# VH-VL binders against q9umr5, part 138

Target 1, 268 residues: q9umr5
Amino acid sequence: SYKPVIVVHGLFDSSYSFRHLLEYINETHPGTVVTVLDLFDGRESLRPLWEQVQGFREAVVPIMAKAPQGVHLICYSQGGLVCRALLSVMDDHNVDSFISLSSPQMGQYGDTDYLKWLFPTSMRSNLYRICYSPWGQEFSICNYWHDPHHDDLYLNASSFLALINGERDHPNATVWRKNFLRVGHLVLIGGPDDGVITPWQSSFFGFYDANETVLEMEEQLVYLRDSFGLKTLLARGAIVRCPMAGISHTAWHSNRTLYETCIEPWLS
Below, E stands for the ipSAE of ESMFold2; O stands for the ipSAE of OpenDDE; V2 stands for 0.75 times the mean of E and O plus 0.25 times the DockQ between their complexes.

## First folded at step 5 (VH-VL)

Design ge77 (framework fv_mavrilimumab)
Fold by ESMFold2-Fast, scan of step 5:
Structure ge77 (fold): chain C 268 residues (1-268), chain A 123 residues (1-123), chain B 111 residues (1-111)
Amino acid sequence: as target 1 above (268 residues)
Amino acid sequence: QVQLVQSGAEVKKPGASVKVSCKVSGYTLTELSIHWVRQAPGKGLEWMGGFDPEDGETVYAQRFQGRVTMTEDTSTDTAYMELSSLRSEDTAVYYCATVSYDWKTGRYHFDYWGQGTMVTVSS
Amino acid sequence: QSVLTQPPSVSGAPGQRVTISCTGSSSNIGAGYDVSWYQQLPGTAPKLLIYGNSNRPSGVPDRFSGSKSGTSASLAITGLQAEDEADYYCQSYDSSLSGWVFGGGTKLTVL
């Protein structure tokens, strides 16, 4: 029988947003138990990411315990960062495929409708003043705000992303790396037409330098230092990169061709 | 507030078609997602279909696929549900309802309902 | 038959607490889809009572509460009143049917 699939949603999402994904899974892998975690839905998705990690952890533990053969994670947008942290803090996870669906793995630096709704007068160039404050770090979107022109502030103030990426020291870094490395496959999905994740290569651990030139994963210090295991995973053949053009941010979980090409092969 | 007013009761013969209307007031039709639900006498509620704003298209329950057509006339703020090849088991009250998304909770729900239209299929 | 299973009837006396269950499966409530509850008075259209498992619309008294656990949901009515006598329906989304589904309904009788 197929391994259970756990789905973690993104910013302002709910379980209903994944109905097409569940339909595709049922068609290709009938009998698969799929659970979309309906925690931190809507406005609650703005809660600090460490708070979300704690809540999702509590929901995931009994599902993993019932599946000794392992589980798969499909984690969309902001949810991909939740899953990154979840795999690091759980000493006993049994995740086979971690499918990261257009998630800002190296952070976000772009003007979006969500940002304009939450901070109407802010531009990406000045959001660092809000996000890198203690108040700003109480909002999920600021936990992965990565201003390439103020990298010093990002490294010192980020309470989440800089820590899970190993860009700043943490006492638990060694155990987090050990835990994360238990994953069977890291499947990275994203594309140039996303329109929200900026730069889109953040979904593949690429990011801007100070001149807003994108440096890919293998050029990042995080990879070169193997801070949480990316270099080790790549050497094991455990990293899958699946870019696809023509897909907007809200369509990653509802595009059949994307599902068949990038997701279906990793659901045992 | 949204108000949904449906057309009056219909009596049809087996094999005929019926077209029920749902007039929207309080908002324009383009601002709403209208779905249709029926209820046979003494029975429960059954979803038939409706406009899905995330998909940008009308979706139908698989049981009614091929027999039901749901359309909207934005000039009159009126939604329609047409059911063809009527059978005795199609005798029911047909409701239109709005489906809303509450961004604060991240939830979908059928929040406003029409008064219902009784469709009786003879024999 | 219905996709979501409810008891056909439940009864209670004024002032008491009653609970109406809604049992689903791995393709609906178990898949993480939220549950809404509707009250239908005789001869009227359904009225939204609870949405998103436990949220109340404006005007619905806090005597009505909803909860969800695993593949099931429950509607609790405390301080039961005569005017609560009605049919109650649960609703969720079902991924295997690609559509919205309702429970079979529960008739609440106030003794």
Scores: ipSAE 0.585, ipTM 0.839, lowest interface PAE 2.5, mean pLDDT 91

Design ge78 (framework fv_mavrilimumab)
Fold by ESMFold2-Fast, scan of step 5:
Structure ge78 (fold): chain C 268 residues (1-268), chain A 123 residues (1-123), chain B 111 residues (1-111)
Amino acid sequence: as target 1 above (268 residues)
Amino acid sequence: QVQLVQSGAEVKKPGASVKVSCKVSGYTLTELSIHWVRQAPGKGLEWMGGFDPEDGETVYAQRFQGRVTMTEDTSTDTAYMELSSLRSEDTAVYYCATVSYDWKTGRFSFDYWGQGTMVTVSS
Amino acid sequence: QSVLTQPPSVSGAPGQRVTISCTGSSSNIGAGYDVSWYQQLPGTAPKLLIYGNSNRPSGVPDRFSGSKSGTSASLAITGLQAEDEADYYCQSYDSSLSGWVFGGGTKLTVL
């Protein structure tokens, strides 16, 4: 029978948001046990990402323990960063496919309506003043704010993303890399019409340079240095890139064509 | 602050149809998701369907698909539930309820309920 | 096929603690969907008592609490009072049915 699937939601989401995804899985892989983790919903999704990682870690342990053949992770938006950290901090994870749905893997730098709802008087150009403070780092969105014009502040102040990407040293970096490399497949999904994740190539480990020109994954220092295993995974054939146009940020988990093309093949 | 007022009791013959109304006050209908739940005498609650604002469409419970139609008239802030091909087992109190999302907790609930409309199907 | 199962009745004396169980499956509570609880007094519409597993709406006494574990949920009522005599229903969402589901209901009798 099929491996269990664990779903981790994004910013201001809940388990109900994934009802269409569960319907698709039930249609194509009947009998699959799917669990949407019902933690850090709504405004609690603004809690620091390390706090969320600890809570989700406690929730996934018994699910993984019951599935000796392995599990799959489907992690949406901000949830993709939670799952990245889970795979690094867990010495005993048995994840086969890690499916990242439009997650800002290299960070976020964009004036979205969602960001303006949270910080209505702030432009992306000045959000670094808030996010790279100790107070700002108590909010999840600031944990992956990556201002390409203040990269020195990002490297020094980011309490989450710079550490898990190996952009700043951490005592556990070698163990985190070893743990992450146990994943069977890293499936990256995203697209140009998302409208929230900026740049959209962040979902594929691409990001802005100081001139706001996007450099792809293979040009990033984290890849070139193999800081947490991307170069090793790519060489082993374990990275899948599945870009799709025409999909807005809230539609990645409810588009049948996207599911059949990018997700279904990885749910053994 | 939301109040739901339903139409009065109905008595119908088998094979007929019934249309129950639910008038919304305290908010505009476009800001709410109205769902319908029924309860046969001495039995439990059964969800029939309702409007999903995320999808922009009405969804129906499988056992009522093809027999139930749920519509809204935004000009009068009134929701309707029409059930056709009535059978004696359709005798029940029919409730409308609002389904709300609490952004603070990330949770959904059926938070406000109408008073109920008794529909009796008899020969 | 997914059904939320509740005991048909439960009884207690004033001041006692009672609990009402709601047993689901992997397609509803087990899939991570929230549980809500409704109180229905005789001849009245249901009233929201607990939502999102453990949250109380304004006006609901703290004697009422909810919890969820695995495929099941429970409603606890402490300091039982005569006015608590009612039917209680649990509710969740079911992915295999693509819809909302209710438990069969539990009649609470205060002795």
Scores: ipSAE 0.512, ipTM 0.820, lowest interface PAE 3.4, mean pLDDT 91

Design ge79 (framework fv_mavrilimumab)
Fold by ESMFold2-Fast, scan of step 5:
Structure ge79 (fold): chain C 268 residues (1-268), chain A 123 residues (1-123), chain B 111 residues (1-111)
Amino acid sequence: as target 1 above (268 residues)
Amino acid sequence: QVQLVQSGAEVKKPGASVKVSCKVSGYTLTELSIHWVRQAPGKGLEWMGGFDPEDGYTVYAQRFQGRVTMTEDTSTDTAYMELSSLRSEDTAVYYCATQSYDIWTGRYPFDYWGQGTMVTVSS
Amino acid sequence: QSVLTQPPSVSGAPGQRVTISCTGSSSNIGAGYDVSWYQQLPGTAPKLLIYGNSNRPSGVPDRFSGSKSGTSASLAITGLQAEDEADYYCQSYDSSLSGWVFGGGTKLTVL
């Protein structure tokens, strides 16, 4: 029988957003137990990411305990960062495929409708003033705000992303790396027409330098230092990159071609 | 404030078709997703179908596929549900309901309901 | 047969607490889809009472609360009042049917 699939949603999402994904899985892998974690929906998705990690951890423990052969994670948008942290903090996870669906793995630096709604008078160049404050770090969006022009502030103030990426020191970094490296496959999905994730290459661990030129994963200090295991995973052949054009941010979980090409092959 | 006002009661013979309307006020129809739910006398609620804005088209419950058609006229903010090949067991109150996205909770509740349209199918 | 199972009736006295269950399966509540509850007074359209498992719309008193665990959900009504006498329906999404489903309904009688 197929391994259970756990789905973690993104910003302002809920389990209903994944109905098409569940239908695709049921068609291609009938009998698969799929659970969309119905936690931190809507405005609660704005709660600090460490709070969300704790809640999702409590929800995944019994699912993983009932699946000794392992589970798969499909983690969308902001949810991909939650899953990054889950894999690091759990000493006993048995995740085979971690499928990261258009998640800002190196952070976000873009003017989007979500940010305009939350911070209507702020441009991306000025959002660092809010996000890198103690008040701003109480919002999930600010936990992965990565201003390439204020890297000093990002490293000092980021309470989440800089820590899980090993860009800022943490006492548990060595244990987190060891735990993350237990994953069977890291499947990275994203594309240039997403329209929300900026730069879109953040979904593949690429990001802006100080001149807003995108440097890919292999040029990142995080990769070169192997801070949480990316270089080791790539050397094992455990990283899969699946870019696809023509898909907007809210369509990643409802596009059949995307599912068949990038997701279906990793659901054993 | 959203209000849904449905057309009046109908009496139809078996084999006929009925078309129920639902006029939306307080918001434009393009901002809402309209669903149709029926209830036979003394029975429970049964979802028939509704517009899915993510899909960009109307989804019908499998039981009604081929007999039901749901349309919208955005110029008059009116939704329609047409049910064909009527049988006596189609006698029911037919409700329209709005499904909105509540950004604060991330939920898609059926938050406003029309008053209902009684459709009686009898010989 | 409805996809979500509710007891056909429940009763209580004024001031009492009653609970109405809604039992689903792995394709609906068990898959993580949220549960909404609707109150239907005699001769009226259903009214949204609880949505997203436990959220109350404006105007719904906090005597009404919802919860969800595993494949099931519950509606709790505390401090029962005569005007609570109505039919109550749970609702969720079902991935096997690709659609919305309702429970069979529970008639609450206030004695």
Scores: ipSAE 0.678, ipTM 0.870, lowest interface PAE 1.9, mean pLDDT 91

Design ge8 (framework fv_mavrilimumab)
Fold by ESMFold2-Fast, scan of step 5:
Formats: sequence, C-alpha cells, structure tokens
Structure ge8 (fold): chain C 268 residues (1-268), chain A 123 residues (1-123), chain B 111 residues (1-111)
Amino acid sequence: as target 1 above (268 residues)
Amino acid sequence: QVQLVQSGAEVKKPGASVKVSCKVSGYTLTELSIHWVRQAPGKGLEWMGGFDPEDGETVYAQRFQGRVTMTEDTSTDTAYMELSSLRSEDTAVYYCATVSYDWKTGRYSFDYWGQGTMVTVSS
Amino acid sequence: QSVLTQPPSVSGAPGQRVTISCTGSSSNITAGYDVSWYQQLPGTAPKLLIYGNSNRPSGVPDRFSGSKSGTSASLAITGLQAEDEADYYCQSYDSSLSGWVFGGGTKLTVL
C-alpha cells in the first residue's frame, strides 16, 4: 500500500490545476490517497504565510494521524514555503518525502504579474519599500521577497522567510531545526525556463549576492551554519536535486516526463 | 453579459451524425472555454467534453471518445459538437456551457449555459 | 451510473430548511476538488447556484448555501419558497475519469 500524498498549492491556484498530477499518481501508484488542500485559494493565497501555515497545519493533522506509516508532501511554488514552515513547527509530523515543485526557497527577486497586479507602479528594485513595511508583510508574496540589494531590510523586516531559514534569530529555531530534520527526503525541483521564480536557483536554495551573481546552496550562510538542517540532510543523502529545462512555472504539475523523473521515484 | 444560443432541434436515424452549434455573444470565444453536457429525457446531467480552460486542449469523456468531435470557429464566435454513429440512447437535450475561472476564489464553474438542443434518434 | 451520490428526492414545507447531500470518493471530493451546485427549473437549462463549495454568484439569495466536508458536500436551502421546486445537481472533477462529473440529481418538492 502507498503512503498518502498531500498537495499544497501556490498563488491563485485551485485543486483543478493538479488534475494531471493526480492522474499520473493514480497510473503509477494505484490506490494512493491523494488530497489537494482546498484552503487559501484565489485571493486568500495572498494572506500572510504564518496564517496559511496555521490553517494548513489544522488540515494536515487528521490526514497524518490516519497514516501512521507516514505521508508525502508535494508543495508547489509558494506552497513549498508553507511546507517548509509546517515541517519546522510540527513536533509530530510523519513526512517521508517533501517534494518541492519550483518553490522560492531562498526567496523571490523578480517582477511577476501577481506583484504588478497588487502594486502596479512597482518594479523589483523598488518593491522593498512596500514589502519590508508592516503593511507589506500582511501579503504572502512580501513574506518571501528577498531583495539582494537591501539585505539589511530583509533580515530586519521579513516576518517569515528570514525566520524559517534561520537568517534571523528566533526562540524556536532549535526546535524547528529538530522537527525539519525528521523529514525522510527533501526533493528539490525547478528549472531555468520557469519564467516566474527569480532566480530559478532559489528552488534549490541558491540565491543572488549583492551583485546579482547566483551563489548555490553550499555557498549560502544558512547552509554553512546548518541553520535549519540543510547541511545535515545533504550529509545523510536526504537531499535530491532534480532540475529540468523546458518547463514553465504553471506546467510543473502537468508534465509527465517531469513526474516520472523527479516525483514518481519518491512516492513509496 | 455572456449569452449562448444553440441551434434548433434535430431528428436523426440510427447511424447518422449530428452537429450542434453554440453561438457566443457578449464575449469572444478566444476568452472562453466551452463544454458540452447532455441530458436524456427524465435523466440527469452528463458531461461530454470541452476545451480545457488551463491548457486549451480538447478533452472528451471516455464513453464518447471516438464518437464526438468538438470544434470552434473564432471568426463567428461559434462552438460545435458533432456526435457520430448515433444510437437511440443518444436521444437527449445537448447543452453548451462556459467554464470560467474566478481569481477571487480560485475556482472554476460552468457559469453560463445555452438553452439546449433536443436531438431525437429514431427509426 | 453517477459517481457522485445524491438522494433522488427531498421535500419540505414553505419556510422550512432542507439539505441536499452529495457524496463523493477519493478520486473527486475527497481528493480536494471543489463542488458546484446547479438548479434546473422544469423545462429550462441548468443555472449555476453555488460554486467552489460555498460561493454564490450575483443574484443568488443568501438562503442558498453550500459546504464541504472531507467526503461530501451539502446544499442547504433555508426559508423554502414554492419557486425553489426544481432539480438540483452537484458537480465536481474526477481524476480517475479525467473529467467533470455530476451527481444523479435531487428533485426538491415544496409541499
């Protein structure tokens, strides 16, 4: 019998967007119980990420309780950050594979249509003025805005990403690290043709330095300090990197080759 | 406001084909996803297929694959559903409907419906 | 055979509350796909009544409400009126069929 799969969506998504993913899982692992969490859909996906984490936490508890053998998470885009926080705040999660589909794990520094819709006059160079205010931090997308030219403001003002990445101190950091390290596998998926996640290497814990040169995960301070367990997970052989070219941001959950290569092997 | 106007009733013999039209007004076809749903007399609603609102590909219900073809003429804002190899069991009212995404809720719905086209298959 | 199960009929008197259930399975409602409800008056096309589990389109009165649990959805009608007499259909997406599915329909009779 296969472990249940829980799917966490991204910005403005619906369960319908994952129909192909569920079809692929049913074909390769028939009988798998798959649940797409039908919470924070549409404009509610703009709510603060800590609020979303609380709501998704309440939804995953009964699913995990019914599956003592463990569960898998597939978390898309912004949803990957929700899952990062879930794995840290839950003392009792039983997640085996955490599959991150093109999620901005080190943050976002790029103009998106969602951002332009919310802040029409903004450009990525100016958005720090809005996002790093208390008002801006009430929007999910600002919770992971990471301006490499204003790292001091990011570290001081980010109410979410800087804390879960251990870039700023938090009283619960030691417990969050211990909880996160219970995950069986961290499967990172992303690619250069995504077109939304900027830099695309953010999906693999890489990110811009002050000159907008991408530094990979092993060069990041959070990795070197092992702030939330990346170095420990890599040493255990628990991190899987699965980059794929030719896939746009909205297609990660509907590409069969991507599924067969990067997702299917991790659904026991 | 979107309005869908369908072609008139048809009577066909077993083995024939029928092509039902659905003309869109108040919106352009390029901005809409048209789906087809039928209802046999005294029975419930049955989805037949339509244009996927996310990828734009045509998808058909498994029981109609090989017998149904759904097309669009964007120059006349008209969608078509052609059903071949007609059987008496195909006697039904055939509806076209729009499938739309509401960004506020993150939901899809069949929000506008045509008036229906009665297709009777008899010998 | 419908993959979404509805009672074939429900009845109530004017002013009362009725609930219509829609029971799914692991390939549709339980998988997280949302539920829409349609009202069909005799001799007319279906009309969207509720979408996305609980949302009302403009023009639908608030006495109609929808909800969804892990395994099923419900349509509640309060303050029943004679004009509510109609057939009601639930709808969801089904991953095993790779398509949209409707419930078998429920005939509401206002006594």
Scores: ipSAE 0.779, ipTM 0.891, lowest interface PAE 1.3, mean pLDDT 92

Design ge80 (framework fv_mavrilimumab; at its last look DockQ between E and O 0.66; V2 from the best seeds 0.00; counts 0 for: pae E 6.2 > 2)
Fold by ESMFold2-Fast, scan of step 5:
Structure ge80 (fold): chain C 268 residues (1-268), chain A 123 residues (1-123), chain B 111 residues (1-111)
Amino acid sequence: as target 1 above (268 residues)
Amino acid sequence: QVQLVQSGAEVKKPGASVKVSCKVSGYTLTELSIHWVRQAPGKGLEWMGGFDPEDGYTVYAQRFQGRVTMTEDTSTDTAYMELSSLRSEDTAVYYCATQSYDIKTGRYPFDYWGQGTMVTVSS
Amino acid sequence: QSVLTQPPSVSGAPGQRVTISCTGSSSNIGAGYDVSWYQQLPGTAPKLLIYGNSNRPSGVPDRFSGSKSGTSASLAITGLQAEDEADYYCQSYDSSLSGWVFGGGTKLTVL
């Protein structure tokens, strides 16, 4: 009766982290087939995002094929960007709800423990020197690094985020937009106490301008130009915004109140 | 290296309680999650429970809920498993095992095991 | 009462290949949870042999390999040696039980 749910994890993560989410789904929607994609786990989550998109694409094709009435995606953190690209590159996807759990949809600009593990002496002010090199773009986290003080470098060097957001031209942009618009619902989840996603409004397509003032989705050029369909989706009533305070980055998939408020209503 | 040393074999009467200890060396107990697994003679492995670092508390398998208590003394790096209302069916070797996060793979294996503690329940 | 199903025994001659299956369901392996394998020599504690479906800890020879597909996993042992004679257990997480589950175990006999 319920549509299958596909879960895509985040940076340095794997399927075990989602055990509480699967428990919640089983309680509220018993009989739902839930699959956490067991790919690009741990250090493999650092592989270039386009490589991850290809691997996840191969994994979701058979799941979608056997569910003609549709599937739901729940995509956490970096995984939300993978799902963004999946929805764009698949001209035959049947995704109803795409649920984005605290994903940096407009990019990341903040010092985190993940960055310190990979680049111990880096600071957010100078990471652009590494990330916007060809070598840096071989790491997933650099694929969505968005330095608001070097937006020209981001636009020219980002091999992933600038392209899927339509901020730089790509031959496939029209097809990617058409494919993305096939989604039934885009559910955006995030909050001010996340502590990792910077700015936290990136989860809602907001981001810093050159003065580090956050501009919301409707003020972004990406939205105004309708580059991949955000304006069209909002006009359809297909975008759901669900901010919640008090939730840290690693708790989005294990908070019952968050699940009941922001996720449960979108799992048909 | 991590070493787990368990307390010695015990013989108990039906209805009694047993408390098995597991002393951890090589790492601080707070860096590791401890799980308890038992094995009846000639039978397979059965998970009893363990500390869930995400929840910050111990989770017990349903069939042992109400009879088992798992505790830790971080000052001595010792974990304990107490099983009450013992029955003859509780005769088994009881193992402690560590669960750690492996950043290379993103996995949470039960990577080190104690030598086991034989608990015999008989009159 | 095992949630994961293994054959109770397998056998092979030295130098041969054997495969031990581990069959789960949609609430464990089918849900995407990884599989670990443990080797238990007679009278000893289990030892981690394979984790995360296919990864070997230090000291485990490459004759041992693991794989996962759908609701099932397999442990393959190539170039069988007498010292491989032991019990082998698979393990995964089960979301319906909210806990860890083991297979019933497979006794490997080297002829």
Scores: ipSAE 0.758, ipTM 0.890, lowest interface PAE 1.4, mean pLDDT 92
Fold by OpenDDE, look of step 6:
Order: structure tokens, then sequence, then C-alpha cells
Structure ge80 (fold): chain C 268 residues (1-268), chain A 123 residues (1-123), chain B 111 residues (1-111)
């Protein structure tokens, strides 16, 4: 039998967004129990990510308990960060494959439709004024806002990304690293034509330096310091990078070729 | 708000085709996704197909594939459903319904319905 | 025959509470897909009553409520009124059929 699959959605999503993914799974892995977690949907996805992590944790614990052989996580967009945090705080998770589907794993720094909706009068260049305030950190988008020109503010004010990355010292960093390293495989999916994740390399833990030059994962301090286990996972052969061009952000979960190439191999 | 006005009742013979129209007002057709649902006399609701707002194309129920065609005329804000090779069991009231995104909940509810079009298929 | 199973009929007296069940499977309600409910008064088109499992559109009184658990959903009507006599249908998406599905409908009679 196939391991259960748990799906965590992205910003403003619902279970309907993953209808094609479920169809693909049913077709290729018949009998698979797939659960799209119906939490923090719509505008509720703007709630603080730590709150979301707690909610999703409560939902996945029973599922994991009933699946002693392990489960697979498919986490889309913002959901990928939620899942990474989830796996960091859970000392007893049994996740075999953690599939990060076009997630801003290293943060977001770009003008998107989502930002325009939430902050219509703000550009990415001045969003730090809002996002790195206590008020701003009450919104999920600001929890992974990563301004490369204001690193000091990011490190000090980011209440989510900086912590799960181990970029800011905290008492749980060692334990979180240990917990996260329990994953069997980390599958990173994304691509240059995404149009939302900025830079798109963020899905692969790449990101801007102070000159907005994109550096790869191996050049990041979080990797070099192995602050949350990326270096260790890579050394284990546990990181899979699956880039794909020609896919827009809202199509990652609804593309058959992408599914067969990047997702399906890790559901068995 | 959205209003849907459908074409009048139709009487057809077996083997013929019927084309039902659904005129949208209040919003433009480009802002809405139109679905079609039928109901045989004294029976339940049956989804036939509709425009998927996320995929950007029309999806048909397997039962009707090859026999139903759903089209739209954005210039007149009118949606059409054509059903061919009519059978007696196709006798039903045919409804058009709108599906739109609700940002509050992230859902796509079938929020508005036409008044229905009775299609009778008889020899 | 319907993918979603509803009781054919329910009844209640004015002022009472009635519930209508909707039972699905792992390919629809159990997979996390939403359940919507529609009210169809005699001789009229269906009207959206509940969407997203428990959300009420504007104009729907709060005596109507929806819930979902596991592979099933439920519509509850409190303070039953004569005007509530109608057919009620649940709806969800089914991944095995790649489409929307309805329940068989429930006729509610107000005694």
Amino acid sequence: as target 1 above (268 residues)
Amino acid sequence: QVQLVQSGAEVKKPGASVKVSCKVSGYTLTELSIHWVRQAPGKGLEWMGGFDPEDGYTVYAQRFQGRVTMTEDTSTDTAYMELSSLRSEDTAVYYCATQSYDIKTGRYPFDYWGQGTMVTVSS
Amino acid sequence: QSVLTQPPSVSGAPGQRVTISCTGSSSNIGAGYDVSWYQQLPGTAPKLLIYGNSNRPSGVPDRFSGSKSGTSASLAITGLQAEDEADYYCQSYDSSLSGWVFGGGTKLTVL
C-alpha cells in the first residue's frame, strides 16, 4: 500500500486548487489516502505563520499516528514554509518525502499581485517599513519577507523565517535542526517562469545578496553553517532539486508533466 | 448582483440537437464561470460541465463528453449549452449557474442560478 | 446511484431542529473537498444555501448551518418554518470523476 499524502495549500487557496493533483495521484497511485488540509483558507491564510503551523500540526498528528510506515507531505507556495516549520517543531514526525512545491523557502522579495492586494501603496523597496514592524509581522507574507538591503532589520524583526532558518540565535535551534533532519527526502520544486516567487531560486534556497545578485543554496550562510540541516541533508543525498520551466505559479499543482517528473517518483 | 436569464422551453425529437442560452447581467461573462446542471422531472441535480475558473477552459462530465458543447459569447454576455443526439432521458430542466472566487473563504461557490429551461424530447 | 448519499426524506414540526446528512467517500468529501448545500423550493431553481462546508451567503438566515467531518457532511435547520419545505441537495468535487457531484436530494416536509 502507498503511504498517505498530506497536502498543505498556499496563500488564498482551498482544497479545490489541488483537484488535479489528487486526480494524478489517484490515477498513478490508486488507493493512496490523500488529505488536503482545510485550514487557514482564503484570507485566513494571511494569519501569522506560527499560528498556522500550530493548526496544521494538530491536523497532521492524527494522520501520522495512523500511518506508522510514514507519510508524504506536498506543500505548495506559502505552505512549503509552513511545512518546513512544522517539521522543525515536531520531534516525532514520520515524513518520508517533504515535497516543497514552488515555495519561497529562502523568503520573498518581489512585487506580486498578493503584495499589491495587501499593500496597495507599497513597493518592495519600502515594504520593510511595514513588514519588519510588530504590526506587519501579524501577516503571513511579512513572516517570510526577506529584504536583502535591510538584513539587520530582517534578522531582528523576522519572527518566522529568520528563526526557522537559524539565522537568528534562539534556544530551539539545535532541536529544530534535529527534528527537520528526520525527513527522508527534501524535494525542492520551482522554476524561472513562476512569476510570483521572487527570486524564483528561493524555491531552491537561493536568494539575493546585498547587490541583488542571486546566490545558490551552497553559497548561503544557512547552508555553510548548516543552521537547520541543509548541508547535512545534501551530504546524505536527501535533497532533490527539480527545476522546471514554462510553469506559472498557479499551475505547479495542475501540471501532469511536472507531477510525473518531480512529484510522482517520491510518492512510492 | 448577478442575474441569469435562460432561453425558453424546447421540444425536440430524438436525434435532434438543442441549444440553450444563458444571458448574464450585473457582471460580465468574462468575470464569471458558467456551469450547466440539469434535472429530470422528479429527479435530482446532475452536473453536466462548466468553465473552470482556475484552468481557464471548459470541463465536461464524462457522461456527456462528445455530445455536449458549451460556448460563450462575451460580446453579448451569453453562455450556450448545446446537447446533440437527444434521447428521451435527456428530458429535463437545464440550469446555468455561476461560479466565482470568494476571497474571504478562498472558495468557488455556485452562487447564482438561472430560472431553468425545460427541454422535452419526445417522438 | 448518486455519488453523495442523502436520505430521501426528512420531516419536522415547526420550531424543531432537523438535520440532513450527506455521505461521500475518500475521493470527494474525505479528500478535503468542500461541501455546498442548495435549497430548491417547489417549482423553482436551486438556491445556494451553504458553501465551503459552513459559510452562508448573504440573505441566508443563521438557522441554517453546515458542517463536515470525515467523509460526511450535515445540514442543520433550527427553528423549522413552513417556508423551509423544499428539496435540499449537497454538492462536492470528486477526484475520481474529475467533476462536481450532487447528492440524491432530500425532501423536507414541515408537518
Scores: ipSAE 0.600, ipTM 0.845, lowest interface PAE 1.1, mean pLDDT 95
Fold by ESMFold2, look of step 6:
Structure ge80 (fold): chain C 268 residues (1-268), chain A 123 residues (1-123), chain B 111 residues (1-111)
Amino acid sequence: as target 1 above (268 residues)
Amino acid sequence: QVQLVQSGAEVKKPGASVKVSCKVSGYTLTELSIHWVRQAPGKGLEWMGGFDPEDGYTVYAQRFQGRVTMTEDTSTDTAYMELSSLRSEDTAVYYCATQSYDIKTGRYPFDYWGQGTMVTVSS
Amino acid sequence: QSVLTQPPSVSGAPGQRVTISCTGSSSNIGAGYDVSWYQQLPGTAPKLLIYGNSNRPSGVPDRFSGSKSGTSASLAITGLQAEDEADYYCQSYDSSLSGWVFGGGTKLTVL
């Protein structure tokens, strides 16, 4: 009786990291079919995001086909960007709730252990030199790197984020917006103590201006122009914002109060 | 390389307690999570519990809940497992094993094991 | 108790290929949890052989390989050698038990 749940992981994740979330779902919604997609795991999560989107699309098609009344997506960290792109490129998706669990939806401008491992001599102020090159765009982290001090380079070089945001002209923009708007609800989850997503408000489509002052979703050009449907979704009452303090980046899927408050209501 | 050295064999009477130690070398306990696994003679491996690096606290297998305590002394890099109310079926080799994060794969394998401590419970 | 099922024994001649199965359920391997494999030589501690379904730690020969599908996993050993004679255990996480589980073990005999 419950809609299937599809879980899309983040950078260097495993199914073990989602064990508590799976336990919570089983307790509150017994019999729910939950699939944690096991594609592009480990270092393969660094593959270009468009390659990941294509692979995840192929994996979700049979799940959605077996559930004509709809599915839910729970998409964590980098996985939330994969899921947003899926909703845009699939004209036949049947997603009711898209639950974005601390995902860098407006991009990332923060150092992480993974960036230091991958580019050990770089830091956030100079990563634009790598990420906004054709070579850098072969890495998933660079596909959503958003340097607020080099917006012109971002708009010209981003092969992923600027396109799914409708910030750069492309022939599919109208169709992608139409497809994305077929989602039932967009549930945005994140919080100030995450420690990885920078700014943390990226999980709510907020981001830095050139002075590193955070502009909220409703102040973003992509919202004001409704370039991929955020203004339309908000006007429908289809956007749910569920911020929660006190949760670190690796704990979003293992906090029972977060699950009960922000996730459970949307699993029908 | 990481090395785990456990305390020596013990013989105990039913109803007693045993405390097995596991000294870590090559890394510190602040860098590794310790788990305990036992193996009865001629039998398979059984997980008893350990410090879960993602949860940040010790998790005990349901079978041992209430009888086992696992502690660590970071000043000496030594982990301890204490099993109380011993029974003859607790006769086994007790292993400590490390769990550490592999950033390349995003996994937490049980990658290094101690030599084992034989605990014999007999009347 | 073992929630992961392995054959009690397997045998092969030197140079042959053998496969050891590990069958779980929807609460462990079927929930998407990874499988690890351990080799235990007689009188010694277990040694990690495979983790994350198919990853080999440094020093493990490439004639050992792992795979996972559905609720099952398998360990393949090619080019069997006499020193491969040992017990082999699979391991996963189980959400119904909230803990790590091992298979019952498979004794490999090299004929």
Scores: ipSAE 0.047, ipTM 0.644, lowest interface PAE 6.2, mean pLDDT 90
ESMFold2 (binder alone), look of step 6: mean pLDDT 89; pTM 0.928

